# Designs tried in a protein design chat: VH-VL binders against Integrator complex subunit 8-like protein. Part 28

Target 1, 198 residues: Integrator complex subunit 8-like protein, of Dictyostelium discoideum (Social amoeba) (q54vk3)
Amino acid sequence: MNKIFGVKIDSQQKKRQQSNKNLTVFNNGRYLIYIGDIHFDRKFHREALRYYLLGCGLETAFYSDPVKTSVTNSKYLTFLSRRIFDCFYFLRAPMQAIVVSQFFGNLNQTCLVSFKIIQEEYYQLDTNYFQYIWELPLLEILLTTFTKQKDLKKIYLINQIISNPIINENNHPDIRKNFIKNTKHNFWKAISSNYLLQ
Below, E stands for the ipSAE of ESMFold2; O stands for the ipSAE of OpenDDE; V2 stands for 0.75 times the mean of E and O plus 0.25 times the DockQ between their complexes.

## First folded at step 11 (VH-VL; framework fv_refanezumab)

Design q8 (from j8 with heavy chain E31Y; at its last look DockQ between E and O 0.62; V2 from the best seeds 0.00; counts 0 for: pae E 7.4 > 2)
Fold by ESMFold2, look of step 11:
Structure q8 (fold): chain C 198 residues (1-198), chain A 121 residues (1-121), chain B 112 residues (1-112)
Amino acid sequence: as target 1 above (198 residues)
Amino acid sequence: QVQLVQSGSELKKPGASVKVSCKASGYTFTYYGMNWVRQAPGQGLEWMGWINTNRGYPTYADDFTGRFVFSLDTSVSTAYLQISSLKAEDTAVYYCAKLEWGYSYEGMDVWGQGTLVTVSS
Amino acid sequence: DIVMTQSPDSLAVSLGERATINCKSSQSVLYSDNNKNYLAWYQQKPGQPPKLLIYWASTRESGVPDRFSGSGSGTDFTLTISSLQAEDVAVYYCQQYYSFPTFGQGTKLEIK
């Protein structure tokens, strides 16, 4: 498992008899993120994405620790969001890119880049990722587009999300903040499962 | 238990406006979309559109853009259809109808009793 | 703009006999991803709102007698009443919901 992702992460095998003190293992998720950046700059988007997801996975015990996941999301994933967006875009995963655009921290930019993708690729948007949209303006863009296309199934899926009381913008800020946090965590878990196991 | 109760019949002159109400009871109003359907005298059924009851976002069929406005008052679980600049051809029974909530459409399972709007000079 | 065409426009059937109403759509209403036909049947008795009978082409709504059945796929659909009762006098409508809903023109069912 330690080497399934192409990274040598355990040096303790060689040191069992020389000392009771093992060397500090060089298993560092941040180093994998750096390798991701190198692949990204070379336009190797699939490998870049894998290293980003693996690095963040290691930092979070593969999303099994909610505190570490929240810290990793704030510290690394938000920072990397534009690059991960580009990875999904060039890998022809437009719905995943739309979800990631919500991490930009700038709703105007989110809507701008996602509007273009929605208009150009609406027929290919993977409905399994609709549940990860938390920005109402983005849901409205999706709804308007599917309405023009008379795609009743996608219209009903979006409206089911909009109708869920937990998405209500008038909820107490703590309720909304918790919903967004959990949605982010569930998205990264799903993406890591899909893209690290291929 | 689950029911939709509409406002009473209206007699109007051309050019006037009318607002039909549809009060829901026996379920959580904001969990289910509300459709509007028209039936002119002696004619069949015509889907006008629907409204998301959680956000108030309407979707109109092509022929019902402009003079027809869907709205809500969620505090009293009521949907509204407003028709402005009434024409004689707007004479019809107007129904509200509830969708099932879920990932897929199961049809309009609960209907209001209908509201007759008559437009005559 | 999926046009739904019913046939016949009206029919008269003796009590206890079988009634058959046909509905044809201008485009397929079968969604291949879930293999479901987005088609419903409604009954409208005089002076009453429509009542949902069947959805997904063949699934009977709760409380609907088993003498009502739906069949067909793609573009061709049938509503069958296996043994006509007096209370079945109504106008019957098919409706597609694959796209923005459209209804057939209706089929008036009468007792001979």
Scores: ipSAE 0.050, ipTM 0.627, lowest interface PAE 7.4, mean pLDDT 84
Fold by OpenDDE, look of step 11:
Structure q8 (fold): chain C 198 residues (1-198), chain A 121 residues (1-121), chain B 112 residues (1-112)
Amino acid sequence: as target 1 above (198 residues)
Amino acid sequence: QVQLVQSGSELKKPGASVKVSCKASGYTFTYYGMNWVRQAPGQGLEWMGWINTNRGYPTYADDFTGRFVFSLDTSVSTAYLQISSLKAEDTAVYYCAKLEWGYSYEGMDVWGQGTLVTVSS
Amino acid sequence: DIVMTQSPDSLAVSLGERATINCKSSQSVLYSDNNKNYLAWYQQKPGQPPKLLIYWASTRESGVPDRFSGSGSGTDFTLTISSLQAEDVAVYYCQQYYSFPTFGQGTKLEIK
């Protein structure tokens, strides 16, 4: 009777080990990003975005506590942000794209790209993502556009953000950095909830 | 106490300029915008526009473009209305009124006492 | 721009009686996302700035007596004074802030 229990335990242990191996492969953020790239190159932007978000989440812990130090090379993150931006752009998620454009590190580029999006898609901009905008020039572009369109609800929201003391340029640089860090973190969490759980 | 205090009455000739001040106290000036409202004698209220007090971004109503300029001195929590090339029709009481942004906007809850500007030859 | 029209232009009411002022907007000032009417009522006494009475069509500003009430939705709104007091003599304005702010032409309320 004892020999039959030994084989059953071994099969369950093998199944657990295989399950754990599969979990370890999926726990590699770089691997997930690679899969995202494959999808991106194939113009499967939604799938690409999912893998990028999952990969980033594992590599940077975006979905847990705010990351103190980025383990990922800043250049790599910039390139990845660009791909994520493109995904949102092609998926017609303009406000998400505008938010991500702030991650490129070049304010002029951010403004130019976002300006085009804002001008073309101003009526479709999701106000839920306004809170993740911190670049003042970008906020001013939004404000100008909404003012021209006399969309007061959006005007009020943008002005509220502009008037937030936390994004004041006169603040200590560390305050702004911390705010941006937290804002980015919250943005990734929000996107994860909206795109990964569906 | 939240308060807006405006400058005193002005008497000007046609073609002159006037600058009305509105000093805020009792709240953080840059957190809230500032409205300007005109009221001609015996007439109703006219919204002129507003200014974002944090960045100095003005918005003018369609009827108040060109000769009307909103400005700020944040160091003294003061908003200004300048009217150039004054006309007789500019004779009115001008009010500043606090503007709260976002979904919390619940009308104009705080007003200055008004500034009478009289334009006469 | 949204046009606000009040009625009547002038009203005489006896002390202790009900006063009713109407306001119509040229388009709805009800915002679907929050289900709020972007409408305010102001009281202006001679030589004074306007005073906010009601916002969101029906919410009384702090310090405003209970006899003042706002009602309505969409395009039709009403300010009611349940029992007119002597101090209530003033011009009343409705205002929308759904779009760029616009005021009604005002209603002069007097004691009969």
Scores: ipSAE 0.628, ipTM 0.839, lowest interface PAE 0.9, mean pLDDT 88
ESMFold2 (binder alone), look of step 11: mean pLDDT 91; pTM 0.928

## First folded at step 13 (VH-VL; framework fv_refanezumab)

Design s1 (from q2 with heavy chain G105A M106F V108I; at its last look DockQ between E and O 0.08; V2 from the best seeds 0.00; counts 0 for: pae E 11.2 > 2, placed apart)
Fold by OpenDDE, look of step 13:
Structure s1 (fold): chain C 198 residues (1-198), chain A 119 residues (1-119), chain B 112 residues (1-112)
Amino acid sequence: as target 1 above (198 residues)
Amino acid sequence: QVQLVQSGSELKKPGASVKVSCKASGYTFTEYGMNWVRQAPGQGLEWMGWINTNRGYPTYADDFTGRFVFSLDTSVSTAYLQISSLKAEDTAVYYCAKLEWGYYAFDIWGQGTLVTVSS
Amino acid sequence: DIVMTQSPDSLAVSLGERATINCKSSQSVLYSDNNKNYLAWYQQKPGQPPKLLIYWASTRESGVPDRFSGSGSGTDFTLTISSLQAEDVAVYYCQQYYSFPTFGQGTKLEIK
């Protein structure tokens, strides 16, 4: 089973990925990321995103455990997260971008960029990705925005998330840590399924 | 000693407002969320919502939106419940309850505040 | 919302005998990620606030006598008092905190 972002991809997903002949040729995660950068610079954001996701998947598989917090790995992941964020943004996937912004490692920066997106594109935010938000400030911004817009459905969804005991800021850090870890894995799995298999 | 001390019983007329206080002591007020629970006479317990004591962000249960307002005065480690436009059905004992560390189990409770709404 | 249903509504047990209270949730309160049941038990005596007895379905709160125990997983839970004491006369509530906190309707425990 191949791992993408530390998530095991089932055999069916692997078979589908193998059918994309052009993407399977490179078994070097770093090389794939490099190719992603080339596409990104050329403003081919969809292609860039695919290569970034593939690259990350291979790198994660190569290092067996998700995101060893080595300083070097952290910087690398931050950079990659930023590029992936930009890809989602340019692909008009603002909610995915907001989710990825949580990977920046700086809450202030996360809130700043996400605030702008939320304010500008509140009507286009895919509710399917609300479940991948763990930062309470982001949830609060979303709630405030949806309240202002009187979007009752989204208000309800966000309130459900905010009210989850795991999300509570007063929780024990270990509970939150585990939740975040699992949420991240689930997110990357979802993204891989949506963007690599298309 | 960790404790929550609530304000005294209230007698109000319909349409009036009431503000119940809950003063915390013996622990860091901002490290634990504060919950409010209602219990009508002879009835069970109803969770009303909670307030993040660090951020001051309230979350209300569905049945307790609109007329119910949670607030804080962190300088005196006090949480407040305000009920406006009181109705007879609001007659109940209201409890503040501290979260158990990490979850919505309530380890410390106030003594309760009886609010009676009668004409 | 998760609905909690206790059984029985009332129970009379002789001193020194075992008391058993059941609680059922409308959906599982077991979290797969940490394998914990988000369930608590409370004791409430007349004129007093509820007192936390059990959390995580089976962990006793500090100061709670050993005669109190919680068991169960998923949707079915049980509070057991191994040997009923006079001071155990109270209403007992189960509560889930997997989502929005909800309580059972309560079980009144009396001495037979």
Scores: ipSAE 0.019, ipTM 0.599, lowest interface PAE 5.0, mean pLDDT 85
Fold by ESMFold2, look of step 13:
Structure s1 (fold): chain C 198 residues (1-198), chain A 119 residues (1-119), chain B 112 residues (1-112)
Amino acid sequence: as target 1 above (198 residues)
Amino acid sequence: QVQLVQSGSELKKPGASVKVSCKASGYTFTEYGMNWVRQAPGQGLEWMGWINTNRGYPTYADDFTGRFVFSLDTSVSTAYLQISSLKAEDTAVYYCAKLEWGYYAFDIWGQGTLVTVSS
Amino acid sequence: DIVMTQSPDSLAVSLGERATINCKSSQSVLYSDNNKNYLAWYQQKPGQPPKLLIYWASTRESGVPDRFSGSGSGTDFTLTISSLQAEDVAVYYCQQYYSFPTFGQGTKLEIK
């Protein structure tokens, strides 16, 4: 990969990063995130990712309380999302990066960075992570790309997701909100299993 | 009882348009993709494309990206194939076929609509 | 794209005898992730739409008699009718759905 998809730490990410630097030693989860930042600054993206995931895991009590896990997970993944995205991108995990881009809080930016990844990496996107896409525009980009490539297997998988009434943008907002919450939780569990268990 | 019922045969002149309907019953229309397949008289089967019946996203085979338009009316569980600027070579039986979730093989077919284009 | 070639183009078989129809794809239709061959077989009787017989290369569709079986993998596939019945007179098509669907040219099956 010759270029970094252009997601920069914004003012909100800076504020949350500074908050983590002021963590007390007694809060191991936030301290682990700070150690993740040190590894990230030194370009050790695998180690940074491990520390980010472990730190977020401690803050969510290792996913034992679905309500607490969902709320805490969303908060930490959102402010860390740009760094975790870069970790996945440099570790050659493009589909995981696409999923994380949905946490940016800016759909235009999400679609921009993900479109570039999809155009360059479509042939190696890990289908196990397709189920974690909740933004319809991303599903449409994926479907269009795989249709052009005549990749029927991936077209089939995306159509399973798009045809799900729960994901339909025209449904009641509470249905979609609950789906997104559960999807974030399940994604966090999946990447923790895959990248903490090494 | 799962069924696809197509509109009746059409006789058209070159340059006209035709709209073939395919009405589904016995299943939830929006859960299964709808395909269109052409068969010229005495010839084999040719896949024209399909449409996602939940969102209405059509995909056309390369040879059918122009005068052929897939559309839906989900309120009456019906898919449509519109062919504009008809040519003699468009003379064929046009089938709709249901796409089964789990595989892209066609488990249920409409009875076919013969479109004849002659001067 | 993926070209499907059937052989023979036409086949005459006595009642009660075994009929064999071959289908070859220009590319493998075996998807290693699920170990499935994306291949289907259809029967089309005169004046009727095609009827699905076999999918995943070897799985019979509901209501299809046991005398119909599919086999093969990768690029080479076979439809076998173990004991031909009069009602089996039809044109048979193989179809891949590994990529955008394409059909073989058809094999006409006749009695005697």
Scores: ipSAE 0.006, ipTM 0.543, lowest interface PAE 11.2, mean pLDDT 82
ESMFold2 (binder alone), look of step 13: mean pLDDT 93; pTM 0.944

Design s2 (from q2 with heavy chain M106F V108Y; at its last look DockQ between E and O 0.07; V2 from the best seeds 0.00; counts 0 for: pae E 7.8 > 2, placed apart)
Fold by OpenDDE, look of step 13:
Structure s2 (fold): chain C 198 residues (1-198), chain A 119 residues (1-119), chain B 112 residues (1-112)
Amino acid sequence: as target 1 above (198 residues)
Amino acid sequence: QVQLVQSGSELKKPGASVKVSCKASGYTFTEYGMNWVRQAPGQGLEWMGWINTNRGYPTYADDFTGRFVFSLDTSVSTAYLQISSLKAEDTAVYYCAKLEWGYYGFDYWGQGTLVTVSS
Amino acid sequence: DIVMTQSPDSLAVSLGERATINCKSSQSVLYSDNNKNYLAWYQQKPGQPPKLLIYWASTRESGVPDRFSGSGSGTDFTLTISSLQAEDVAVYYCQQYYSFPTFGQGTKLEIK
């Protein structure tokens, strides 16, 4: 079973990936990222995103850990997260972008860029991705925005997330860490399913 | 030892405001959220909301929006509940309750503050 | 909001006998990621604040006697006092904290 971002891909997903001849030619994560950069520079954001996701997946599989604590790995992840963020943004997937912004490693930057997106694109934020937000400040911004817009459905959803003990900042760090880890895995699995298999 | 000590009972007229205090001790105040719970005479418990003591961000239950304000003074490890435009139906005992670490249950409670609203 | 319903509203039990209080939630309070039930039980005596007895449906709070136990999962929960003592006379509340906290209406436990 192939792993993408530390998530096991089932046999069906693997078969679908194999059918996409253009994406499976090189089993080198770094090379795939490079190809992603080429596409990105050419403003082919969909293709760029695919290559970035594949690259990340391979790198994760190679290290058997989706999050390495090494400085080199952190820089690598930050770079990839930024590019993936930009891809989602240009592909008009703002909620996905907001989720990815949490990978920047800087909460202030995360909040800043997400705040702008939320303020501008609040009406098209895909609620399916709300579950992948773990940063309370982002949830607060979302709640405030939806409250202002009187979007009761979204208010309800965000309140459900905010009120969940697992996400509370006054939790034990280990609880939060595990939650974040699982949330990240689930997110990348979802994204891989939606963008690599199509 | 963890303690939550609330301010004394209050008698107010309709339309007035009241501010209840909850002073925490025996633990790091900012590491645990603080809840507020209302109990009308002879009635059950109603969660009013909570405040993130680290960030100062309040969350209110639906029935407790508008006239109810949570605030903090972290320098003295104190949480406050302010109720404005008091009504007779606001007559109740108000409790502060500390969050259980990671469990979101209420492990420690203040002794309660009776607020009576009467003409 | 998740609605909590206790049964019975009142219960009279003889000293030394078993007391059982039930609590039902309108939706599951089991969190799939950690497989924990976000349910607590409280005891409240007259003129006192509630006291936490059980959290995560079955874990006793420190200092709580062994005669108190919690069981159940998902939507159905039970508080059991194996041998009722005189000091156990109180109102008992279940509470979910899976989302915005909500309490059951309470069960008044008296000695028969």
Scores: ipSAE 0.017, ipTM 0.584, lowest interface PAE 5.8, mean pLDDT 84
Fold by ESMFold2, look of step 13:
Structure s2 (fold): chain C 198 residues (1-198), chain A 119 residues (1-119), chain B 112 residues (1-112)
Amino acid sequence: as target 1 above (198 residues)
Amino acid sequence: QVQLVQSGSELKKPGASVKVSCKASGYTFTEYGMNWVRQAPGQGLEWMGWINTNRGYPTYADDFTGRFVFSLDTSVSTAYLQISSLKAEDTAVYYCAKLEWGYYGFDYWGQGTLVTVSS
Amino acid sequence: DIVMTQSPDSLAVSLGERATINCKSSQSVLYSDNNKNYLAWYQQKPGQPPKLLIYWASTRESGVPDRFSGSGSGTDFTLTISSLQAEDVAVYYCQQYYSFPTFGQGTKLEIK
């Protein structure tokens, strides 16, 4: 923080830096995320979600900058994932919550919380978000549940995802890693469009 | 041209087993699930289940969760139906069928394999 | 299980005349999310596998003659052959694919 304010700058750099300072004061993504935390602590989940998504949206130029998106994911979204999960869960958006559980960085925890949601809410899972599931154990839980419920439409949708050749286990590990990276990006872009424009 | 070619007719005794093959050509085998349908003599069509051809996840209709096993050999684009402990009531024509991508019904069928179980 | 019931079991129609086959499901096969009826019609000639005619209740499969049409929604569906040809002699099945697929019992169509 102090190094930014104390840097000696030529006139061209000073004008650009002053413009950036004004942008930071008015459009500070970190500050909006902090406001999201305040709303979250008060159990205002819709407001919390909107501030989290707006803050991260500003930091990424609304997901138009791949480098900023990668930085924002590692810096903010991964650490916010549990809170965003809770926001979706309490807002009656269980499929979005299941997708966000994959960001926890602990597959056992992902499967534990998502298994409970799937068993409770399988009939309400929004199929538009199935495309954002990349963890095979989670796909297996979904498939087993929909098979028991004889929900053939959802079974076919899950099987389409499983049959995706990009996720083939025989491919180089970087192919799966890149698929996950792009899927995360596409999910946040879709969620921000849906929840910031209402 | 999409084709599903099944193995030939089988005559079996009660208690034996049979393995019906369904070889696919003209499309990417692992992108479409393979379904099995039974038709007893003079009777209608009965869906037995299907198998995910990419990962081999079978789904069985309730009446077919026991003695019926779906399997694959993706190296030769072939699906299999194995029936163990054959009974006279298993006498039927067994079809494999491919579902068009999405939800368009069964658009391609194998020619059928007659399995006859008699002593 | 969704039970599919066809009527009649057998039908005799003169060449060039209209044939009508009905199909009723025990539950709605209309999915509210996409507003589509998960219902198909098949034709099966002796010694042959079934051939898909209609999907989504009313959409004709490619290569199927215009004289075949499907209608209905929810639980009540109809296959119509507007002008019967000799080659249309077959058994016709309706089938739902909303849940685990089930077929109607079949309707045998003959020339009078």
Scores: ipSAE 0.046, ipTM 0.638, lowest interface PAE 7.8, mean pLDDT 84
ESMFold2 (binder alone), look of step 13: mean pLDDT 92; pTM 0.930

Design s3 (from q2 with light chain K36E S99D; at its last look DockQ between E and O 0.26; V2 from the best seeds 0.00; counts 0 for: pae E 12.9 > 2)
Fold by ESMFold2, look of step 13:
Structure s3 (fold): chain C 198 residues (1-198), chain A 119 residues (1-119), chain B 112 residues (1-112)
Amino acid sequence: as target 1 above (198 residues)
Amino acid sequence: QVQLVQSGSELKKPGASVKVSCKASGYTFTEYGMNWVRQAPGQGLEWMGWINTNRGYPTYADDFTGRFVFSLDTSVSTAYLQISSLKAEDTAVYYCAKLEWGYYGMDVWGQGTLVTVSS
Amino acid sequence: DIVMTQSPDSLAVSLGERATINCKSSQSVLYSDNNENYLAWYQQKPGQPPKLLIYWASTRESGVPDRFSGSGSGTDFTLTISSLQAEDVAVYYCQQYYDFPTFGQGTKLEIK
């Protein structure tokens, strides 16, 4: 781990980490998030992103409760969402940034920042990430933009996603809630695979 | 059993209208988009357009704007193709075809509806 | 729109032999963003609707026999039937879905 992430852990830090593991049986993912913040402040967005993804992945296991339903992975993506958004934006991954904007917890802000990205970057949006959009207003912004640009391929793809009834705002709240939870999980898995293991 | 059942053949005079139905069964109608495809006698396949079955957004191929209208009745899981001001060149078999979720093409087709336009 | 051209227009092949049908698009149907070829193959038997055989250029639809395979990328694609059977008599169409879907002219396959 030390060589890959460019970090060095002294023997005192290792001993404290070992003691914590014996008491809680969980990792020091928060230390990795802290290293992510250091890289972020220095504008090293790829390094920051990698530390955020690794740290959040380890920290969500730390919050796992024996009752199995008390903590979700989405809590940590929500907490760091604005920093991860900036990482993707500056790494020229605008579609991933749009997906992450849905984690902000404020739909108006989500639509505001994503509308700007869509208007500027529509020609570069990675269609593999369209499946991770669950907010209908975002899908409608995408559809309107691609329709004005006559991008028939992306129009077709967005219409296929909108046709999925699970996304329908008129569904039972539990169906939509579970879909969003599963979609967040699948997005996390995809970006971890693409940005940690590459 | 996933199935698309279309209405029966039609014989029409030029200038009339026709409405072809396509009833879906064995799956959730609003989960998959619906394509319309034309095949003139002795000819190949021609994509006419597509309708979003969740929101009802139609998209028409360029040659099929104007006289061709796609519509839905989601309460009976049915898609419709209406052709107005019929011309002899509209003589064809009209197919509905279900869109596979995840970009996989047209996986289930109706049996086809022959529309014959003759004077 | 994207023009799809098949060859040959018709083909006669002996039972148990290999049949090869070619399809060429007027522009690439490989979408660089996801690195997928937006190409499908359909079989249409007389008096029947078309049946999906292959999508993503090389992926067989569920229930399609192993003797059907698709290959190619970009603008040049091939449908191969490795051991022709009597029930394979049909017209075969390629179709792109990179843009507004368009079909090839069809290739009529007969058994000698």
Scores: ipSAE 0.005, ipTM 0.502, lowest interface PAE 12.9, mean pLDDT 81
Fold by OpenDDE, look of step 13:
Structure s3 (fold): chain C 198 residues (1-198), chain A 119 residues (1-119), chain B 112 residues (1-112)
Amino acid sequence: as target 1 above (198 residues)
Amino acid sequence: QVQLVQSGSELKKPGASVKVSCKASGYTFTEYGMNWVRQAPGQGLEWMGWINTNRGYPTYADDFTGRFVFSLDTSVSTAYLQISSLKAEDTAVYYCAKLEWGYYGMDVWGQGTLVTVSS
Amino acid sequence: DIVMTQSPDSLAVSLGERATINCKSSQSVLYSDNNENYLAWYQQKPGQPPKLLIYWASTRESGVPDRFSGSGSGTDFTLTISSLQAEDVAVYYCQQYYDFPTFGQGTKLEIK
C-alpha cells in the first residue's frame, strides 16, 4: 500500500491504469471547457467531464498552479468545479463529487451538499479518494456517519487523515495552503488518469 | 522507547468513582488513538472503546455506555478512564492500548490498572 | 458483533514440539477491497498485559520470534508455534478488528 500524506492508499488505484487512448488534445483550455459545457447541456456527463478535465489540465500546465488566485479566475473555477461536481454526481461517483465540493470556495455549501451525498451514499464511497479530503468539518461528517454504521475500515482511514499533523488548524497557514495545493494537484492527476483514458 | 504507563491499583466502595490514567511516551500522542480494554479476574479481554487523541472524540462499546468516560490531557500525553457509580462487577484490570491507525493492531499496552470494588 | 471462538480452551505441549491454536470468526474478516484479513493474535503472560504477536492474520509484529506464525483466511485462522519454548507459556487470544474489536475466549498453553 502506497502511503500518501500519511494515509495508506488502496492498491487498487494502480490497477485502474487503463490503456492509452489517443485523445485529440486541443491547445486551448478555454475551448475545451466550452466543448465540455456543450456536452453538459446535452446531459452527456461523461463527455463533459472529459473535456473539463482536459481543459483544467491545460490550464494547470500553463500556470504551474492548479488554482489561480485572481478574483476573475476564482469565479470561473467555482463554476467549473460545480459542473465537474455535477458530472461526478450523475456518473454515480459520489466520493469524487465530495472531493470536488471542496473547490466551491464556500465551506457551508461544501458541507451541505456533501452531507446529503454522504447520508445517501455512504455505502459506496470510494475509499481511494479519502486522501483528497482536507476540510475538517467534512471529515467529521464522514467519521460520524461511518461510526454510526460501524464501518471500522472507513473509520480507521478517516482517523488517519484527521490525525495527520499536516491537517492541524494550528499549523502555519502556508503549510495548510501547500498541503491543499498538492492535494488538489494529486486529485486532478488521479481523476485524469481514470477518466480520460476510458 | 514507546510505552504506556498507567496509574496504580485502586480500591473503591460501591457507588464511588475512579479515574485511571494512561501516560504515553516515545511517540506523538495525538497521531494515534487510544483503546481501553477490560479484563475481569480470570476472564478474557473485552474492548471498551477508543478515543481519538487528536480531536478528543470517544467511541464506546455498547456495554460501556453511561458510566464510562474517556478523556484526555494532551499537554501531558495522558488518556483517562473514569468510571462512576462503581459496581462489584466493575472489578477488573483495565488496560490502555495504543491504536495504530491503518495497521489496526494494539501494538503497545499499558501495564494495567486493577480496580477492586468491594463493600 | 463478530464472535471469535478459539480451540482448544487449553493445550499442553512438550518442549520443542509444535503448538497449534485455532480461531474461528462468526463471519468473514476478509476485506474485499484490500484482500486483508483483519485478525490479530496476542500473547498474555500471567500478571502482564497482552502482547501483539501477529496482525493481518500472518504478519509478525516486530521482535516476535520466527517460531510464531499465523495462517488462515476468511473465518478460520491458526496460530502456530513451531517449537515450543518455556517462555511461550501463556494465554493466547485471537482478535478481529474488521468491526469493533472482539476477542476470542483465550487458549491457555502449558508445557506437558
Scores: ipSAE 0.430, ipTM 0.774, lowest interface PAE 1.4, mean pLDDT 87
ESMFold2 (binder alone), look of step 13: mean pLDDT 92; pTM 0.941

